# Ledger of designs, part 14: VH-VL binders against Jerky protein homolog-like (JRKL)

Target 1, 218 residues: Jerky protein homolog-like (JRKL), of Homo sapiens (Human) (q9y4a0r168to385)
Amino acid sequence: LQPEQIYNADETGLFWKCLPSRISVIKGKCTVPGHKSIEERVTIMCCANATGLHKLKLCVVGKAKKPRSFKSTDTLNLPVSYFSQKGAWMDLSIFRQWFDKIFVPQVREYLRSKGLQEKAVLLLDNSPTHPNENVLRSDDGQIFAKYLPPNVASLIQPSDQGVIATMKRNYRAGLLQNNLEEGNDLKSFWKKLTLLDALYEIAMAWNLVKPVTISRAW
Key: E = the ipSAE of ESMFold2; O = the ipSAE of OpenDDE; V2 = 0.75 times the mean of E and O plus 0.25 times the DockQ between their complexes.

## First folded at step 5 (VH-VL; framework fv_patritumab)

Design q01 (from p21 with light chain S33Y; at its last look DockQ between E and O 0.08; V2 from the best seeds 0.00; counts 0 for: pae E 8.0 > 2, placed apart)
Fold by ESMFold2, look of step 5:
Structure q01 (fold): chain C 218 residues (1-218), chain A 120 residues (1-120), chain B 113 residues (1-113)
Amino acid sequence: as target 1 above (218 residues)
Amino acid sequence: QVQLQQWGAGLLKPSETLSLTCAVYGGSFSDYYWSWIRQPPGKGLEWIGEISHSGETYYNPSLKSRVTISVETSKNQFSLKLSSVTAADTAVYYCARGDYEYFGSDFDYWGRGTLVTVSS
Amino acid sequence: DIEMTQSPDSLAVSLGERATINCRSSQSVLYSYDNKNYLAWYQQNPGQPPKLLIYWASTRESGVPDRFSGSGSGTDFTLTISSLQAEDVAVYYCQQYYDTPYTFGQGTKVEIK
């Protein structure tokens, strides 16, 4: 298999209402000096191939099945793949849906566009939130997942802290840029930030992660 | 199991600020929107606004310029402030629990209500 | 704002008879993608807060007697009490939660004839 046919996915939590800079995180909460604790969190899953030339649309897991901010938008054209779960955690059902409905089709389209065989492997850590390997394969068996043993996962972490950290830095920078453009004070901007706004910003942040950043993480 | 307890001053003069607090017991605070709803004596119900545990708010446009809803998540409390009151603001004020999962919500748990009277 | 209009304003019904309350919204409260009507019904006894009876137009809240039923779709909705009991004397409100501000009907007072 070519590097373009080897994929990895990794997950991170995002406290999307936290402002960049001058912010403290205490006991897993986002705290701004002089402000109340904030506990608005989503789970983000990044997925890309080894070259970094194919970055899949982010998978985001939030609490609300139909968040209020989404009502006036075309949910089919969201900049991320949105799922809901009571605790805003990835789970077996969501991962399986993502694999079958998002990962497989997008990987097939990409490989076809590059003239490569539609064969690919998704390398994952051995997490309890991931389904059994037998259920993570395409109908023709050519696109499938493989779990890495825990002892090798630290040696092969393509979407590791470096890629995730870069994406989160891009997210923070984008929030600061938007705040300056609107001319609002930080408190007013923060209070008006919706989940939909955050999804557009994190999608842009992911788009700004360069392929070389991803390929060097391998 | 879920209980909403509310308190605040019940008698005001015109131009004062109405201030009420609601505390939530026996349930999750972060899984819901929290609303204030009022009912003038002998009249119908008017939704004032809602807030999430993180401070996301939606207000009734008829009151938006005078209303502030705030949350103290560490205490499982949320509050209503309504400025520049007049006799027309005399009502029973309720706090209520709203759904977080869908685009909007019915209200399945209510506080007992606080009568606020604004003298003329 | 979505205006909610109830009819009648007041209704007198003999014990054991059917009571019917109508609610009309100024625009549809049916969200076609999930096929749910964002419409609720409440009962309010004197001196008490409203009590949720029906949500999604036709789903009974837990603990609500089977004699209460909701029907309708889009803009026209009905609350039916199939056999009126003495304890059902109250004011009934419909409420839309399709869009903010959430709005209530003006109320229907149900009394024993």
Scores: ipSAE 0.012, ipTM 0.599, lowest interface PAE 8.0, mean pLDDT 83
Fold by OpenDDE, look of step 5:
Structure q01 (fold): chain C 218 residues (1-218), chain A 120 residues (1-120), chain B 113 residues (1-113)
Amino acid sequence: as target 1 above (218 residues)
Amino acid sequence: QVQLQQWGAGLLKPSETLSLTCAVYGGSFSDYYWSWIRQPPGKGLEWIGEISHSGETYYNPSLKSRVTISVETSKNQFSLKLSSVTAADTAVYYCARGDYEYFGSDFDYWGRGTLVTVSS
Amino acid sequence: DIEMTQSPDSLAVSLGERATINCRSSQSVLYSYDNKNYLAWYQQNPGQPPKLLIYWASTRESGVPDRFSGSGSGTDFTLTISSLQAEDVAVYYCQQYYDTPYTFGQGTKVEIK
């Protein structure tokens, strides 16, 4: 397999209403001056190939099945792939859905566009949120997932944290910039920030992650 | 379909406390903010306050000192208490579902309203 | 507080004719972050709660006839009924949800001429 055909995915939690530079984190909670603690969290899964040139849309798991902020936006038109789970965590069902409906089709399209065989491997760490390898396989068997042993995963994926950190930094910077431009008080800005807003911002943050940042993580 | 059913006492004396409850059926209680809105007879609408499933509240400053909105998530219910009522508090009170996730609510579903009359 | 002012207070329009209601906010309800106007329109019939017609200034709520339309941005908004029907006789309210407290216009009574 070529680097273009090797993918990695990793999950991270995001307190999307938390801007540490402007708010205080007390006892693990994000607080805005004059406002109650904000604990809105989503799980984000980043996925890209080894070259960094193919970044899949972020997979985001939120708590609400139909966030009200989405009422004027078709979920299909979101800059991310949105799923819902009661705890806003990745689970086996969501991952499988993502793999079958999003990962496989997007990878096929990308590889086809590059004139490569539509064969690919998704390297994953061992997580309880990941389904059995046997169920993470395309219909033709050419695209499949492989779990890395714990000892190997720690060696191969240490830089994944760098990618995620970069994305989160971009996200926070973007929100901060928006706040400054808005000119409103911090409380009002935070209050007005919706999940939809956050999704657009995090998608932009992901887009700003350079391929070299991703490739170096491998 | 989402339905809001509300109930409470409709006749009060001055200085008493208004108490209304709204129950939500057919929808996700945790995905929305829930408001109380009142309308004096023949007059316009006044937003009283709102609450989330987690108990986060926002009140109209004009009523903040007298208003308490609470939630009972296990029952998909939220309640309004308005203390020290006067004749000026006579109105039809509505519970309503907020249309905005975290801030700014338009209201897409409403209760049928409860007339509360304050008279000596 | 953001004050909402509607005009006119009452409007009589012939069946099939256009009805236009204006709403002005004391400050802009346009949020620069998402470029959305936090403005809604409601229809209220006697003895009934308000019914949401338009949100974000120009988006029709599900089930609302296409003869209803909202326009405007910033501080000036308009609700238009392109062809007034008998069932459209009601009081109409604008509402801002840009900031708390949420505030409503005083209402416009639409009647048939």
Scores: ipSAE 0.016, ipTM 0.565, lowest interface PAE 6.6, mean pLDDT 88
ESMFold2 (binder alone), look of step 5: mean pLDDT 92; pTM 0.952

Design q02 (from p21 with light chain K36E; at its last look DockQ between E and O 0.09; V2 from the best seeds 0.00; counts 0 for: pae O 7.2 > 2, placed apart)
Fold by ESMFold2, look of step 5:
Structure q02 (fold): chain C 218 residues (1-218), chain A 120 residues (1-120), chain B 113 residues (1-113)
Amino acid sequence: as target 1 above (218 residues)
Amino acid sequence: QVQLQQWGAGLLKPSETLSLTCAVYGGSFSDYYWSWIRQPPGKGLEWIGEISHSGETYYNPSLKSRVTISVETSKNQFSLKLSSVTAADTAVYYCARGDYEYFGSDFDYWGRGTLVTVSS
Amino acid sequence: DIEMTQSPDSLAVSLGERATINCRSSQSVLYSSDNENYLAWYQQNPGQPPKLLIYWASTRESGVPDRFSGSGSGTDFTLTISSLQAEDVAVYYCQQYYDTPYTFGQGTKVEIK
């Protein structure tokens, strides 16, 4: 298989209402020194091939099935693939749906567009939220997932803290820039920020991650 | 069993600020929106606004310039401030639990209500 | 704002007879994305807060007697009490939760004839 046919995905939590810098994060909470925690979290899953030339739409897991900010939105035009779960955690059902309905078709279309054989592997680290690899196969068996052993996974986690950290930096920088352009005080800006706003910003942040950043993580 | 307990001053003069607090017992605070709703004596119900545990708010436009809803998540409490009151603000004020899952809220649990009277 | 209009304003019904309350919204409260009507019904006894009876236009809240039923879709909704009991004497409100501000009908007072 060529590097363009090798994919990786990993999950991270995002406290989308927290402004960057000097914030302590404990057990899925954002803690600002001397202030109350802000507990607005989503789970983000990044997926890209080894070259970084194919970055899939982010998969986002939030709490609400129909968030208030989405009420005027065509969900087909969302900049991310949105799923809901009571605790905003990735789970087996959501991962299976994403694989079957989003990953496989988009990978097949990408490989076809590049004149490559429609055969690919999704390399995963072990996680209790990932389904058994036997159920993660396309109908023709050519696109499938494989779990890496823990010792190998820690050495070759391409969506590792480096790629995720870059995306989060881009997200926070974009929010800061938007706040300066709007001229609002910081607290007013954060109170106005909706989940939909955050989804557009994180999608832009993901788009700004360069292919070379992804390929170097391998 | 979810229970909402509310308190605050019941007698105000014109131009004062109404201030009410609601405490939530027996259930999750973080999985719901929390609303204030008022009812003038012998009249219908008016939704004032809602707030989530993280401070996301939506207000009735008719009151938005005068209303502030706040949360104290560590205490499972939320509060209402309504500034510059007049006799028209005389009502029973209720706190209520609203749905977080969908685009809007029905209200399945209510506080007992606080009569607020604004003397003429 | 979505205006909610109830009819009648008051209703007198003999014990054991059927009571029917209508509610009309100024615009549809049905979202196409989930095909649900964002419409609720409440009962309010004197001196008490409202009690949720029906949500999603037709779903009974837990503990609500089966004599209460809701029907309708879009802009026109009905609450039916199939056999009025003495404890059903109250004021009834419909409420839309399709869009903010959430709004209530003006109320319908149900009395025993």
Scores: ipSAE 0.196, ipTM 0.677, lowest interface PAE 4.5, mean pLDDT 84
Fold by OpenDDE, look of step 5:
Structure q02 (fold): chain C 218 residues (1-218), chain A 120 residues (1-120), chain B 113 residues (1-113)
Amino acid sequence: as target 1 above (218 residues)
Amino acid sequence: QVQLQQWGAGLLKPSETLSLTCAVYGGSFSDYYWSWIRQPPGKGLEWIGEISHSGETYYNPSLKSRVTISVETSKNQFSLKLSSVTAADTAVYYCARGDYEYFGSDFDYWGRGTLVTVSS
Amino acid sequence: DIEMTQSPDSLAVSLGERATINCRSSQSVLYSSDNENYLAWYQQNPGQPPKLLIYWASTRESGVPDRFSGSGSGTDFTLTISSLQAEDVAVYYCQQYYDTPYTFGQGTKVEIK
């Protein structure tokens, strides 16, 4: 397999209303004076190939099936792939759905566009949220997942964390920039930020992650 | 069906501490905010404060100095303490469930209320 | 604090007739981003806790009869009972949950004429 055909995915939690640089953090959560703490969290899964040139849309797991901010927005038109789970955590079912309905089709399309064989491997670390390798395989068997050995996973994880950290920095920077442009005070900004806004912002943040940042993580 | 059961002493002397507890049955305790609201006889409603499942508390500024709300997640219970009570604290006290996903909370389930009378 | 003011304080309406209760907030309770009004209506019978009727200004709580409706936006809101029934005799409260502390209107007593 060529680097274009090798992918990696990793999950991270995001308190999407949390701006630690501007608001107080209590017990790992962000608060604004005079308001209750915002404990809104999503799980984000990042996926890209070894070249960094193909970045899949972010997979985001939220708590609500139909967020209020999505009232006028079709979930299919979001800049992310949105799923819902009671605890806003990745689970086996969501991961399998993502693999079958999003990962496989997008990877096929990408490889086809590059004139490469539609064969690929998704490298994953050991996580309780990842299904068995045997169920993560395309119908033709050409696209499949493989778990990294624990010793190898430990070496790759710091690099993945670097990518995620960069994305999160971009996200926070983007939100702060928006706030400055709007001229809103911190309280107003806090109240106005919706999940939809956050999803667009995090998608942009992901897009700003340079391919070299991803490729160096390998 | 979600039910809130509350209990505590209904008769206090001035300067004593009001203590009430609310237990939640038939629902997820961690998915909501939990509030105390009081109503003096023949008067309107006053929000006292709320607590999250993680123990974060938020109080009405008018009562903040005297109010303590706590939670015991293992029992799906939360409690109210109001210190230095006076006759003005005579009211029916309600526990109520608030929505977790909202910046604020409407209250969809309520306890039956506990009348607390402060008298010399 | 956001002050909530209801009008009238009391209302007598004949059975089968329309009852209208108004609620005004001292500042807007409309979120500009999600275009939702953080306003709720409650019904309270004697000796009972308040019962949620309407949230988001116009959405009926489950089990609430169709004759109850909420309308309005920003600072002015209305609860309407299209055809008053005997069981609708109660005190009604509006409540904002736009900001803490959460605040209620003073209540409107609805009676049968």
Scores: ipSAE 0.020, ipTM 0.595, lowest interface PAE 7.2, mean pLDDT 88
ESMFold2 (binder alone), look of step 5: mean pLDDT 92; pTM 0.951

Design q03 (from p21 with heavy chain Y100W; at its last look DockQ between E and O 0.12; V2 from the best seeds 0.00; counts 0 for: pae O 6.7 > 2, placed apart)
Fold by OpenDDE, look of step 5:
Structure q03 (fold): chain C 218 residues (1-218), chain A 120 residues (1-120), chain B 113 residues (1-113)
Amino acid sequence: as target 1 above (218 residues)
Amino acid sequence: QVQLQQWGAGLLKPSETLSLTCAVYGGSFSDYYWSWIRQPPGKGLEWIGEISHSGETYYNPSLKSRVTISVETSKNQFSLKLSSVTAADTAVYYCARGDWEYFGSDFDYWGRGTLVTVSS
Amino acid sequence: DIEMTQSPDSLAVSLGERATINCRSSQSVLYSSDNKNYLAWYQQNPGQPPKLLIYWASTRESGVPDRFSGSGSGTDFTLTISSLQAEDVAVYYCQQYYDTPYTFGQGTKVEIK
């Protein structure tokens, strides 16, 4: 397999309404001065190939199936692949859905566009939220997931956290920029920030991650 | 379908405290903000305040000193208290669902309203 | 507070004709992050609570007839009833939800000429 055909996915939690530079963190909670704690969290899964040239849309897991901020927005038109789970965590069902409906089709399309064989491997770390390898396989068997042992995964992809960190930095920077542009006080800004806003921002943040940042993580 | 049912005393004397409760049926209580809005007879609408399922409240500054909105999540209910009422507080009071995530609510579902008359 | 001003206060329109109601906000209700106007329109019949017609300035609420449309951006908005029907006789309100306190226009009474 070529680097273009090798993918990795990693999950991270995001307190999307919490910017440490602007919000007080007390006892692990994000608070706006004079207000109650903000504990809005989503799980984000990043996926890209070894070249970094193909970045899949972020997979985002939130608590609400139909967030209020989505009332006029079709989830299919979001800049991310949105899923819902009671705890806003990745689970076996969501991952499988993502793999079948998002990963496989997008990878096929990408590889085809590059004139490569539509064969690919998704390298994953061992996680209880990941389905059995046997069920993470395309219909033709050409695209499949492979789990790496924990110790091996850390050695092979030591900079995965770097990619995520970069994305999160971009996200925070983007939100701050928005705040400055609007000229709103911090209280109003945080109050007004919606999940939809966050999703657009995090998508942008992901897009800003350079391929070299991703490739270096391998 | 979501329904809001509201109840409370409709006749008050000056200086008394208005107390209304709204119960939510057929929807997720935790996923929305809940507001009280009033309308004096023959006049426009005034937003009083809102509350989340977690108890986060926002009040109209014009009424903040007299208004308390509370929530009882276990019952899918939220309540309004308005202290020191005067004739100016005579209005139809509505509970409503705020259809926005964290800020900014259009109101897609309303209670039928409760006329509260303040008279000596 | 953001002040909402509607015009006219009262409007008489013949059946089948277009009714136009304007709403102006004292400051912009356009949010830069999503590029949406936080403006809603309501219809209120006597003895009934307001009914949401339009949100985000131009999106019709479910079940709202096509003859109702909202337009505008920033500070100036318009509710249009393309062909007035008898059941459209009501008071109409605009409302901003860009910032608290949420504020409503004073209302426009639409009647049949």
Scores: ipSAE 0.022, ipTM 0.578, lowest interface PAE 6.7, mean pLDDT 88
Fold by ESMFold2, look of step 5:
Structure q03 (fold): chain C 218 residues (1-218), chain A 120 residues (1-120), chain B 113 residues (1-113)
Amino acid sequence: as target 1 above (218 residues)
Amino acid sequence: QVQLQQWGAGLLKPSETLSLTCAVYGGSFSDYYWSWIRQPPGKGLEWIGEISHSGETYYNPSLKSRVTISVETSKNQFSLKLSSVTAADTAVYYCARGDWEYFGSDFDYWGRGTLVTVSS
Amino acid sequence: DIEMTQSPDSLAVSLGERATINCRSSQSVLYSSDNKNYLAWYQQNPGQPPKLLIYWASTRESGVPDRFSGSGSGTDFTLTISSLQAEDVAVYYCQQYYDTPYTFGQGTKVEIK
């Protein structure tokens, strides 16, 4: 298998109404930060191939089935793949749906566009949120998941601290830039921030992660 | 068992500010929108606005310039301020719980109501 | 604003007979994305807050007697009390929650004939 046919996915929590990490850089802005709440968390899962040239659309798990901020938006045109779960956690059912309906088709299309055999492996840690690997196969068996031993997973898994940390830094930087451009008081900005706004910002943040950042993590 | 308890001054003069508070007991304060709804005596119901535990608000446009809804999450409380009242603001004011899971919500739990009278 | 119009304004029905209340919205309250009608029905006794009876146009709230049913879709909705009981004497309201501001019908007073 070529590096473009080897994929990894990992998950992180995002407190999307978090305290800005660069508040001291904001000139002329109110220094009162937004309050973090555990109920304002989503789970995001990023997935990319070993070269970083194929970054899949982010998978986001939130609590609400139909968040109010989505009311005017076609959910098929969201910048992320949105799922709902009572605790905003990834679970077996959501992971299975994502694999079958998002991962497999997108990987097939990418590999076809590159003239590569439509064969790929998704390397995962053995997490309770991940289904049994024999369920995680395409119909033709050519696109499948493999779980890494716990000792090896921490050494090889490329979407860990480096990639996720870069994405989160990009997210916070983008939020700060929007606040500066709008000239809002910091408290007013955080009060107005919707889940939809956050989803567009985190999708932008993911797009800004360079392929070299991803490939270096391997 | 979820219970909403509300309080505030019930007799006002024109131009004063109405101020009511609602406290939530026996349930989660997060994962809901909290609304204020009013009913003039012998008349129908008017939705005033809603707030989430994190301060996200939606207001009835007819009242938006005069209304402030706020939340004190540490106390599981939310409040209503309505400025520049007139006799037309005389009503029973209810706090109510709405489901936040969908594009909008019905109201499954209500406070007992507070009669607010604007004297002249 | 979505205007909600109920008919009739008052209704007198004999005990044990069917009571029918209509509600019309000025625009559809059906979202195609979830195929749900954002329409609720409430019962209000004098001096008390409204009590939720029906949501999603036809789903009974827990503890609501089977004689209450809701039907309709889009812009036209009906609350039916299949066999009126003495305790059903109240004012009934429909409410849309499709879009803000959420709005209520003007109410229908149901009384014994």
Scores: ipSAE 0.173, ipTM 0.668, lowest interface PAE 4.8, mean pLDDT 83
ESMFold2 (binder alone), look of step 5: mean pLDDT 92; pTM 0.951

